# Ledger of designs, part 15: VHH binders against Myosin phosphatase Rho-interacting protein (MPRIP)

Target 1, 108 residues: Myosin phosphatase Rho-interacting protein (MPRIP), of Homo sapiens (Human) (q6wcq1r43to150)
Amino acid sequence: KPIYGGWLLLAPDGTDFDNPVHRSRKWQRRFFILYEHGLLRYALDEMPTTLPQGTINMNQCTDVVDGEGRTGQKFSLCILTPEKEHFIRAETKEIVSGWLEMLMVYPR
Key: E = the ipSAE of ESMFold2; O = the ipSAE of OpenDDE; V2 = 0.75 times the mean of E and O plus 0.25 times the DockQ between their complexes.

## First folded at step 11 (VHH)

Design x2 (from d1 with D31S S53R K98E E108G; framework vhh_vobarilizumab_d1; at its last look DockQ between E and O 0.09; V2 from the best seeds 0.00; counts 0 for: pae E 3.2 > 2, placed apart)
Fold by ESMFold2, look of step 11:
Structure x2 (fold): chain B 108 residues (1-108), chain A 124 residues (1-124)
Amino acid sequence: as target 1 above (108 residues)
Amino acid sequence: EVQLVESGGGLVQPGGSLRLSCAASGFTFSSYAMAWYRQAPGKGRELVARIYRGGSTSYADSVKGRFTISRDNAKNTLYLQMNSLRPEDTAVYYCAAELYRGTIRYTGSAYDYWGQGTLVTVSS
């Protein structure tokens, strides 16, 4: 059951923020949908039927933390999973805070 | 231009009642879930009540049984009837328009609209 959705900027897959070349890469605008059971999927448009570009299993998530120190970008979050780190950025403090509240329920 | 204009706030004694209104314009009112949020001094905004397009409602536990949210789609107006008011209900109350498509709350500047707020003070 999908419960929360909205546009976010997603750091390109494989971005290494310690690499200056990578830090200049453009973030990708994706529509994220959170499902109640913990699947966070993102796609090129807001329609739930659009084939997703990717997913993040929040049930495997170990933490969701402020991302500014790592990314250099305001209103960003780092979603930590055993496989990799995912970085998202919102337009405003209110939007990122809403996402943090929704995502924070999953880490163990 | 989207506008949400709250009214009906004021000073009331504990146990009293107030009715808040939110006049909406600049969007298709009937296509949105509508909500009241409140913000007490030094606190973040919290959801008070929500009413969906189909008329179903939800309430914060702290206001259940005392507050009633309603809407009039013909008048583009959202209401909050607040009964049995307590000092902890003191806050600025905000009207919000929230896009729901199915079960999904859509968030972001393209989807959410907010009013400027109306102050409710509950004090002897």
Scores: ipSAE 0.230, ipTM 0.709, lowest interface PAE 3.2, mean pLDDT 89
Fold by OpenDDE, look of step 11:
Structure x2 (fold): chain B 108 residues (1-108), chain A 124 residues (1-124)
Amino acid sequence: as target 1 above (108 residues)
Amino acid sequence: EVQLVESGGGLVQPGGSLRLSCAASGFTFSSYAMAWYRQAPGKGRELVARIYRGGSTSYADSVKGRFTISRDNAKNTLYLQMNSLRPEDTAVYYCAAELYRGTIRYTGSAYDYWGQGTLVTVSS
């Protein structure tokens, strides 16, 4: 069952923030839902029946860190998984703080 | 006193149209996200459409392209334009208000206020 959700901005897949050219790529607004079993899904809207565009297995997460240093964007987080880094950001400090609180418990 | 009053429900033939209204009072309407829910006989309450404070909208897949949610902050009124109605759209439709703070906790109700509902019956 879902436990936490909200709109966030997601960096395009394959974005390398060490490449200055990629820093100008537009982030995508997606609705994120964290489920009790540790999956973090994102989709085009908040409806449960909408097919996710992607899923992050938080149970495999190795770290959740502030993303501003990497992305140059305020209120951003970097979710580190064995296969890739995921960059998300919120509209406000309060929102990203809430997500950090919910996600920071997963890193192994 | 907070009040949400739905209107516009009724009997309509398949393929017909209805426009629901929800008159809000007793709270700062423009600060709230608004939503329409419906509950069909023998089924649970389901989200139909939501409109956020800034005007962004979302729809259930079953109503996309047919229903349009809108709001008039000056009139403190929420609307649901329903076109191409189907028998499966038959339900009591509820207006709901929530102070959206950027996140949703699913462990409890996210909505602050509910209306009493208006019945929509689609039948030939």
Scores: ipSAE 0.328, ipTM 0.750, lowest interface PAE 0.7, mean pLDDT 92
ESMFold2 (binder alone), look of step 11: mean pLDDT 85; pTM 0.845

Design x3 (from d5 with F27S T28I D31S A33V G54Y S56R H98Y E108G A110E; framework vhh_8pnl_2; at its last look DockQ between E and O 0.64; V2 from the best seeds 0.00; counts 0 for: loop humanness VH .140 < .165, unsure alone 63.2 < 65)
Fold by OpenDDE, look of step 11:
Structure x3 (fold): chain B 108 residues (1-108), chain A 124 residues (1-124)
Amino acid sequence: as target 1 above (108 residues)
Amino acid sequence: QGQLVESGGGLVQPGGSLRLSCADAGSIFSSYVMAWYRQAPGKERELVARIYSYGRTNYADFVKGRFTISRDNAKSTLYLQMNSLKPEDTAMYYCAAYLYRGTIRYTGSEYDYWGQGTRVTVSA
């Protein structure tokens, strides 16, 4: 069952923030849902029936860190997984703080 | 939680139509999401339709174009126009409102407010 959710901005897949060209790439607004079993899915909308565009297995997460230094964007987080880095950001400090609280328990 | 009041339910024959209304006197209709749910006897509550503050709508698969959800913020009223009703549509219909505050904490209810429901019976 879902435990936490909300709209966030997701950096496009393959974004390398060390590349100036990639820093201008538009982030995508997606609805994120964190499930009790540790999967973090994102989709085009909040409907449960909407097929997710991606899923992050938080159980495999190695770290969740502030993303501002990496992305140059405020209220951003970097979710580190063995597969790749995921960059998300919120519109406000309060929102990102909430997500950080929910996600920071997973890194192992 | 008792601020939403449904109306418009009743007995109709198969193929008939009903228009449900959900009225609120407060500011709930500025909510991010309004929705209609239904619960038939012995069945779980299920989503019928949702409408977002920006006008996007979503419908359950069983609707198949028969129902239309709409909202009038000026009147603080949510509507569900139901056409081509079937006996299987018989249920208690509830309106719900979710006040999005940036995040959702799912603690057993996805919505902040629920109505008491209006009964729809489709029978020959």
Scores: ipSAE 0.358, ipTM 0.780, lowest interface PAE 0.6, mean pLDDT 91
Fold by ESMFold2, look of step 11:
Structure x3 (fold): chain B 108 residues (1-108), chain A 124 residues (1-124)
Amino acid sequence: as target 1 above (108 residues)
Amino acid sequence: QGQLVESGGGLVQPGGSLRLSCADAGSIFSSYVMAWYRQAPGKERELVARIYSYGRTNYADFVKGRFTISRDNAKSTLYLQMNSLKPEDTAMYYCAAYLYRGTIRYTGSEYDYWGQGTRVTVSA
């Protein structure tokens, strides 16, 4: 059962923001859907049936924090999991704030 | 503010066809995501089909290619062509619309407008 969705920019896998070459990489536009039981999936369009490009298990999430210090980008968040860091960016403060509200219930 | 008005419902035999229409009495049509929902007696309202403002479509699994959603933005009209109708399709059919503003909450409240419904009865 989906509960929340929207377009976000996702940093490419393996981006190291301490590496200047990586900072020039283009962020990828993906449609994110959060499902009731903690699956956060993203895909190339907003249709729930579209094959996802990837997923984030929010039940494994250890923290959701402001991303600007790491990414240099306004309206960004870092989603921390044991296996990697995920960086997302919204177009407005209102959009990123809504996502933070929905995602911050998961960290443990 | 927009107002949605459904028409085209009626009584049909199994295997028959109907075409539902949903007219927008206001000026909300071209920017909105539009959908058809249905509700049988004693059941929860369920999605039948959705069409996005840029033309992509999404169908519930039970449709199985029998129904086609479409929109005519010039006439501000949403359609549902229903073929191969079954008794299980008997329900009140509603059109609905919402404006995408950057996020979607997937609750019943995501729709800004609902029509009053048109009844479809498929005789057993």
Scores: ipSAE 0.305, ipTM 0.759, lowest interface PAE 1.8, mean pLDDT 86
ESMFold2 (binder alone), look of step 11: mean pLDDT 77; pTM 0.789

Design y1 (framework vhh_vobarilizumab_d1; at its last look DockQ between E and O 0.33; V2 from the best seeds 0.00; counts 0 for: pae E 10.5 > 2)
Fold by ESMFold2, look of step 11:
Structure y1 (fold): chain B 108 residues (1-108), chain A 123 residues (1-123)
Amino acid sequence: as target 1 above (108 residues)
Amino acid sequence: EVQLVESGGGLVQPGGSLRLSCAASGFTFSDYAMAWYRQAPGKGRELVARIYSGGSTSYADSVKGRFTISRDNAKNTLYLQMNSLRPEDTAVYYCAAKLYGTIRYTESAYDYWGQGTLVTVSS
């Protein structure tokens, strides 16, 4: 059952911000939905029935940290999982702070 | 600061029409779902109509075919065209915006609310 949502920018999968070619990649605008059981999915629009472009299992999340040092972008977060890092950014501090509050319950 | 200001309410006879407007500021209007809610005397707020950022709409059963929600993204304005008005449509009508928060699209899911505009339908 969905519990939180909103528009965010998502770095392309596999982006390495130390690699100049990767750093120039365009961030992807996606609508994120967090479900009560810990699934974080993202899709091309805000309708919950839209086929997701991808998912992040927050139950596997080891940390959620500020992303500015890695990405060079204000209002960004890094979601750490064992298989990869996910980078998101928001339009405002208020939006990213709301997401941080919702996501920080998962790291163990 | 997000601000929503409704206008266009008033007295109309049964069968009449009104167009409500909601002027929005303080956010990127085109990115967010908007809704109209209403509250009749002694009742809770209820959904009237919703419009998503992509333009898809949904309506309460009680207003389908009579009311039309629309948005003008260039003017940051939400509209509700109300036709064939009935006495049971009498209520304060509220504009609401969902910037972030819960997905459930219930009254508690909307982040910002306007002050309301009164619509009275009577002879």
Scores: ipSAE 0.000, ipTM 0.229, lowest interface PAE 10.5, mean pLDDT 83
Fold by OpenDDE, look of step 11:
Structure y1 (fold): chain B 108 residues (1-108), chain A 123 residues (1-123)
Amino acid sequence: as target 1 above (108 residues)
Amino acid sequence: EVQLVESGGGLVQPGGSLRLSCAASGFTFSDYAMAWYRQAPGKGRELVARIYSGGSTSYADSVKGRFTISRDNAKNTLYLQMNSLRPEDTAVYYCAAKLYGTIRYTESAYDYWGQGTLVTVSS
């Protein structure tokens, strides 16, 4: 069952924010859905039947931190998993604050 | 001031066609999923068609293949092309808007509703 959702911007795969050149790479607008079982999926649109382009297992998340220092982008978050870092950002402070509230409970 | 204003309703014979419009104002139309609902006399309101902000569409089984929902974001307008109309399509048709921003999923309905436009299919 989905519990939280919304549009966010996702950093392209392979983005290395330690490389200044990558900071100008275009982020991708995706619809994110957080499910009660801890999966965070994203897709091209908000239709529930749309095939996800990716899924983040929040149950494996080790940390959720502010991403501005890493990405140079306001209203961004970094989701840390054993596999990789995921960078997302919102259009406003209010939106990213809501996501932070929903995601910050998962890190163990 | 948010407004949804339906138009295009009227009397039509069975087998006829009609095109409904919904003019939206007071919000960022392109960010919203839109839908058409209808309510026939003595019945509850039911979903007819939905179009997401990305353009994906879905239809009730009863209208699939006959109705087409579309949107023009530049004009802030939602459309419903109704072909092969039947008497059972007689109803007040409502447009509705729902923002798919950062939200909690609830059983609540759409954020905004129009006042409706009457469609009567009769010989």
Scores: ipSAE 0.032, ipTM 0.322, lowest interface PAE 4.7, mean pLDDT 90
ESMFold2 (binder alone), look of step 11: mean pLDDT 83; pTM 0.835

Design y2 (from d1 with R101Y T103R R105D; framework vhh_vobarilizumab_d1; at its last look DockQ between E and O 0.43; V2 from the best seeds 0.00; counts 0 for: pae E 5.4 > 2)
Fold by OpenDDE, look of step 14:
Formats: structure tokens, C-alpha cells, sequence
Structure y2 (fold): chain B 108 residues (1-108), chain A 124 residues (1-124)
């Protein structure tokens, strides 16, 4: 079942923040849902049956770290998985802190 | 103060149409999913239609194709266009607001705000 959710901004897929050109790419507003079994999905709205645009298996996550140093964006996080890095950010410090709390338990 | 105020209810003949409105105030309307519920005499409250903050909609099977839920964020208003009304649509219709944020609950009872309702009577 869903346990945590909210709107976040997601960096476009393939973004390399070491490339200055990529730093200007627009982040996408998506609704994120964390499920109790460790699936983190994002879609265009809150509706549970909305087809996800992507998923992150948090059970495979190796780390969740502050993303500001990498992205230059406040209230951002980097979710590290074996396959790729995922960059998300919130509108406020409180929101990102909540997500960090929920996600930081997964890294092995 | 948070308020949800329904209007537009009344007496209508079978096959007729009504448009309900729900005026919202005291919260950031655009962030909330909104829904219409109804409660017929002697029955429980049931979901009629839902519209999420992103605009996606869902309907109960009993009203699909006849009712349309919509919202105007600039006016902080939720609407329910009801066409081809039937006697079984007779009920008090309620507006409800739900913010999907943080620890979320998708159960039908977990709404943040409710209106007082507006009566719709479909009778010949």
C-alpha cells in the first residue's frame, strides 16, 4: 500500500550535472508515491491508477544524499541506485526533510 | 477559516439537468484533490466523482457518462454537471477536499474538509 507521497521536481532522465549545459534543463513536476514494499513511483498526478512514468526500487538503493552540491539546487536529494542516480527536489526544506526521513532507511 | 459551500441543488424532473458548485476558501484549492459524494435517504455516503489536483477524473459506474466533474482553480470552485438525472440520483451531495501530502491515505474516509451538502431531488 502507499505510505508516503507528494509533489516533487524530478531532474530529466540522463541529466549530467557536471555538464554546464545540462544544469539549465527544466525539472519536471511529478507526484511521487512510496509504497511500503519499497517501490517509489512517480506520475503526472495523485491518482493511484495513473500509469507511472517511472519507478525506483528503493530496496536496491545504495545511498540517499543531499543533492545541492551536485545539482546546485536547494532542497534536492540524490537517490543512488546501481543503475543510475535519481535527482529530486522539493519546494521547501520541510518537504525535502520529510522525504529524506522516509527514504534514508533504505540504503544498504 | 476553511469553508466548502455547495450550491445548485433543487428539484428536477427525470431526464433533467443540474449543475452543482462548491465554493472553496481558506486553503490552497489548487493543491487539493476534490470530490463529490452523495447520500441518499437511508443509504450510506458514496463517492460520485473525483478530480485530482493534476486534473485526472474518476466516476462511479452509476453516473459515468451522465455526470462531469470539473474545477476552476482561478475561482476556487468545484463543479458537478449532472445530466440525464434519475430518481435514484436523489441525495444530498457533498463536496470534499483532500491533500495528498506526506503520509497519505487513499481511503474514502480520509478527507480533510467537507461541505454541508446540497439537496438534489429528482422526481416527476
Amino acid sequence: as target 1 above (108 residues)
Amino acid sequence: EVQLVESGGGLVQPGGSLRLSCAASGFTFSDYAMAWYRQAPGKGRELVARIYSGGSTSYADSVKGRFTISRDNAKNTLYLQMNSLRPEDTAVYYCAAKLYYGRIDYTESAYDYWGQGTLVTVSS
Scores: ipSAE 0.718, ipTM 0.861, lowest interface PAE 0.6, mean pLDDT 95
Fold by ESMFold2, look of step 11:
Parts: C-alpha cells; sequence; structure tokens
Structure y2 (fold): chain B 108 residues (1-108), chain A 124 residues (1-124)
C-alpha cells in the first residue's frame, strides 16, 4: 500500500562526491513511492504499475541525513544502507522536509 | 495562475470524429498526470481517459478503441482524439491535472486543477 510519493532527483549509482568528475554528473529524475512495508521504489513515472528503475529497502536503512555537505546541493538527503549511500534531492525545502519526515522513522 | 483551457468541441454526426485540445499553463506540465472527464446533462462527471507523465494511458471501457489520449510536453498540451462518436458521448468534456505528491492514494479520483469544459454534441 503506497503511503507517500513524489518526484525527486537521484544521484547516479556509485557517485563519489569527493571526485570532481562525479560532482558534475547529471542527477536522474525519478518518481519515488514509499510503501507502508518500508520499500522505497523509484520509476520513470507516477503510475504505480510502471516497472521500477530501482528500490531502497528502508528496513535496512541505518541513517537519513542532510546531504548538502556531501553533495553541494540544496535540499538533498543521504539515505545510508549497509550496501551503499543513496543521494536524493528535491526542488524545494518544503518537498525535502516532507520526505525527511517520512523517511527518518526507519534508521536502526 | 494555473489554467487549463479546452477547445475543439462542437456538433458532430454519429460516426464522426473530433479532436479536443487542452492548453495548460502555470504549472510544470510534464510532472502531472492528465485526464479527460465528461459530464452529460443531469449526470456526474466520469473519467474518459488518463495519461501519466511518462505516457502510460488508461481508458473507460465505453471509449476503448474509439478514443485516444495523448500529450505533448513541449507544448504543454493534452489531446483527445474521438472517433466513431455516438449520441451517448454527448457531454461537456473537461481537462484535469493531478500531481501525485505527498500522501498518495491511487484510488482517489480528485484532481488538483480543472478546465472550464468544451461541449461535444453528437446528434443527427
Amino acid sequence: as target 1 above (108 residues)
Amino acid sequence: EVQLVESGGGLVQPGGSLRLSCAASGFTFSDYAMAWYRQAPGKGRELVARIYSGGSTSYADSVKGRFTISRDNAKNTLYLQMNSLRPEDTAVYYCAAKLYYGRIDYTESAYDYWGQGTLVTVSS
């Protein structure tokens, strides 16, 4: 059952923000859906049956932190899991604050 | 200010064709799901067709195979091609826009913005 959603920008997988070449990479626009069971999926449009481009298991999330220090981008968050860091950003402070509120319940 | 302006309605004989347009402004068109609704005299509004921001579509059973929804994100315009028109298609047709954001519920039929409507009359 979806509980939250919206458009966000996602940093390309494997981006190292200490590498200047990586900092210039174009972020990917994805529609994110958070499901009540803790799956955060993202896809190319908002239709719930669209094949996802990827998923983040929020039940394995260790932290959700402000991303600006790492990314240099306003309105960004870092989602930490044991496997990797996921970086997202929103267009506005209001949007990113809403996402932080929804996601910050998961870290263990 | 958000505006949705429908055009292309008119009087047409059964079996005829008509193309509706909806010009959108005041919001990021490419982020929105778009829909056509219609309202016949004395009846409620009903969904005709929906198109998501990535181009996926769905149709009411009564119009499948006859109507085609499409969008041009570069022109901020939504279209409805209506073929094989029937008298029961007579209605005011409305353009609607919805941004899926925040608490989302895919069973909800409320839309954020609506146009003024364009009248389609199918009669001999």
Scores: ipSAE 0.366, ipTM 0.676, lowest interface PAE 1.7, mean pLDDT 89
ESMFold2 (binder alone), look of step 11: mean pLDDT 81; pTM 0.825
OpenDDE, look of step 11: ipSAE 0.692; ipTM 0.851
ESMFold2, look of step 14: ipSAE 0.017; ipTM 0.379
ESMFold2 (binder alone), look of step 14: mean pLDDT 83; pTM 0.834

Design y3 (from e3 with H98K L99W Y101T T103R I104F R105D; framework vhh_8pnl_2; at its last look DockQ between E and O 0.81; V2 from the best seeds 0.00; counts 0 for: pae E 2.2 > 2, unsure alone 62.8 < 65)
Fold by ESMFold2, look of step 11:
Structure y3 (fold): chain B 108 residues (1-108), chain A 124 residues (1-124)
Amino acid sequence: as target 1 above (108 residues)
Amino acid sequence: QGQLVESGGGLVQPGGSLRLSCADAGSIFSDYAMAWYRQAPGKERELVARIYSGGSTNYADFVKGRFTISRDNAKSTLYLQMNSLKPEDTAMYYCAAKWYTGRFDYTESAYDYWGQGTRVTVSA
């Protein structure tokens, strides 16, 4: 069932990086778990039994792209779905590259 | 890459207490999930307790109420407080560490680094 996990920083819902006020928003530290069926969930700790703060349905994902141009932050990704854009950051290039590899299989 | 060294084992009477320590030479201790495992002679190695990088804990069913896992990230040290010790707790005790990102697997084979162990003997 779960196949990949790790701590990431998640931009608050509705952040518009073209809006300077939004760029000062504090990113939220969440533990992400990717399940084999394409659910990407995030929660306040790494235990699968913790009630998730939210989810991203990777089966509806249209693209996963480098986020630096949009966010101004190194090691960031943008996960695009029809409903909204999700922005995540990792601490290192190695961590974000591992996540990209796992997530890039879903876009059509 | 890591170097884990356990200490605090010894000989103790039934009902006694011991505090095991596991030190890591690296300063990145906080980025790992940590665990204590034990192995008695002729038996399979088994999980005793786990503490995730975020601080949540998980205990084997046999240990609930007697042992407490904790960590001090500033000192890069993992602890196992063992109370109400019984002869069946006699074993080599090992600490193990797993990096917090990557394959989601916290079973024994998923741990990246292991210490050499410290011996606990409970007998009167």
Scores: ipSAE 0.322, ipTM 0.666, lowest interface PAE 2.2, mean pLDDT 87
Fold by OpenDDE, look of step 11:
Structure y3 (fold): chain B 108 residues (1-108), chain A 124 residues (1-124)
Amino acid sequence: as target 1 above (108 residues)
Amino acid sequence: QGQLVESGGGLVQPGGSLRLSCADAGSIFSDYAMAWYRQAPGKERELVARIYSGGSTNYADFVKGRFTISRDNAKSTLYLQMNSLKPEDTAMYYCAAKWYTGRFDYTESAYDYWGQGTRVTVSA
């Protein structure tokens, strides 16, 4: 079952923040849902029945770190998985802090 | 918590229509999941319809396509178009807003703000 959710901004796939050209790429607003079994999905709205556009398996996450140093964006996080890095950010410090608290328990 | 104000209730005959409005004067409306609830005399409050911040909706079983929930973010207003009204629809109708994000809970207790309600009476 879903346990945590909210709107976040997601960096486009393939974004390399070390490349100045990529820093201007628009982040996409998506609704993220964290499930108790460790999947973090994102979609165009809050409804659980909405087809997800992506899923992050938090059970495979190796780290969750502050993303500001990498992205230049406040209230951002970097979710590290074996296959790639996921960059998300919130509108406020309170929101990102909540997500960090929920996600930081997963890294192996 | 007194930021929501309902209007549009009244007395209508069976088969009639009403359009309820809920104005939010104090917050970032677009961030809210919103809902209409109703409470008939002697009954528990029940969900009528919900609209998420993304715009998707769901309805109680008794609605059966008669009601439509919508929102105008520019006007910070929630609507409930009620058609084909029945006597059993008589109730106080409340709008509710979920302000805080995080917990994935959309039950009645999850809504942080409530209006004072607008009364709908369906009678011949």
Scores: ipSAE 0.371, ipTM 0.718, lowest interface PAE 1.0, mean pLDDT 92
ESMFold2 (binder alone), look of step 11: mean pLDDT 77; pTM 0.792

## First folded at step 13 (VHH; framework vhh_vobarilizumab_d1)

Design z1 (from y2 with D31R S58Y; at its last look DockQ between E and O 0.76; V2 from the best seeds 0.00; counts 0 for: pae E 2.1 > 2)
Fold by OpenDDE, look of step 13:
Structure z1 (fold): chain B 108 residues (1-108), chain A 124 residues (1-124)
Amino acid sequence: as target 1 above (108 residues)
Amino acid sequence: EVQLVESGGGLVQPGGSLRLSCAASGFTFSRYAMAWYRQAPGKGRELVARIYSGGSTYYADSVKGRFTISRDNAKNTLYLQMNSLRPEDTAVYYCAAKLYYGRIDYTESAYDYWGQGTLVTVSS
């Protein structure tokens, strides 16, 4: 069951924010859906049946932290998983605060 | 002030076609999912079609293949092309807008804005 959703910007795969050149890479606008069972999926639009482009298993998340220090982007978060780091950002402080509230409960 | 104004309704014979429009103002149209609902006499309001901000569409089974929902973000306008109309399509058609953010809710009550409706009558 979907429980929370919204548009966010997603950093491109392979982005290394320690590399200044990568900081200019364009983030992708995607619609994120958090499901009750802990999967966070993102797709091209809000339609529930739209094929997701990716999925983050929040049940495996080790941490959710502010991403501004890493990315240089305001209203960004870093979702740490055993596989990789995911960087997302919102358009406003209010939006990212809402997501942080929803996601911060998952880290072990 | 937010406004949704439907137009294009009227009387049409079975098998005929109509095109409904919904002019939106007072909000960022391109960010909203839009939908057409209808309410037939003596019946409850039902979802007819939805178009998301990304362009994906949903249709009720009763109108699939006959109705087409579309949007023009430059004109802040939502459309419903209705072909092969049937008497059972007779209803007041409503335009609705929804910004999908936060708690997920796809129900009728979740829509942020509604129009006043336009009457479509299909009769021989």
Scores: ipSAE 0.294, ipTM 0.684, lowest interface PAE 1.2, mean pLDDT 93
Fold by ESMFold2, look of step 13:
Structure z1 (fold): chain B 108 residues (1-108), chain A 124 residues (1-124)
Amino acid sequence: as target 1 above (108 residues)
Amino acid sequence: EVQLVESGGGLVQPGGSLRLSCAASGFTFSRYAMAWYRQAPGKGRELVARIYSGGSTYYADSVKGRFTISRDNAKNTLYLQMNSLRPEDTAVYYCAAKLYYGRIDYTESAYDYWGQGTLVTVSS
């Protein structure tokens, strides 16, 4: 069951913000859906059956932190999992704050 | 100021065709899911078709195979091509827009913006 959703910008997979070549990469506009069971998936549009471009298992999330120090971007978050860091960015403070509230329940 | 302005309605005989247009302004059209709803005399408003921002579509069973929803994001315009019209298609047709954000319920019929409607009458 979806419980939250919205458009966000996602840093390309494998972006290392300490690498200048990587910092010039374009962020990807994706529609994110958070499901009750802790799956955070993203896709090219808001239709729930659209094939996802990727997923983040929030049940494995170790922290959700402000992303500005690493990314240089306002309204950004870093979602830390054992596999990788995921960086998302919203258009406004209101949007990113809503997402933070929803995602912060998962870190162990 | 958000505006949705429908056009293309009119009187048509059974078996005929019409194309409805909805001109949108005042919001980022390409990010919104768009829909056509209709309301027949004495009935509630019902979904006809929906098109998501990426182009995926849904149709009510009553119109599937006869109606085609489409969008032109460069022109901020939503379309409904209606073929093989029947008297039961007689209704006021409304353009609607929704940005999915926050708490999500895909069965919910509330939309952020609605047009004024355009009348389609299918009669001899």
Scores: ipSAE 0.321, ipTM 0.653, lowest interface PAE 2.1, mean pLDDT 89
ESMFold2 (binder alone), look of step 13: mean pLDDT 84; pTM 0.848

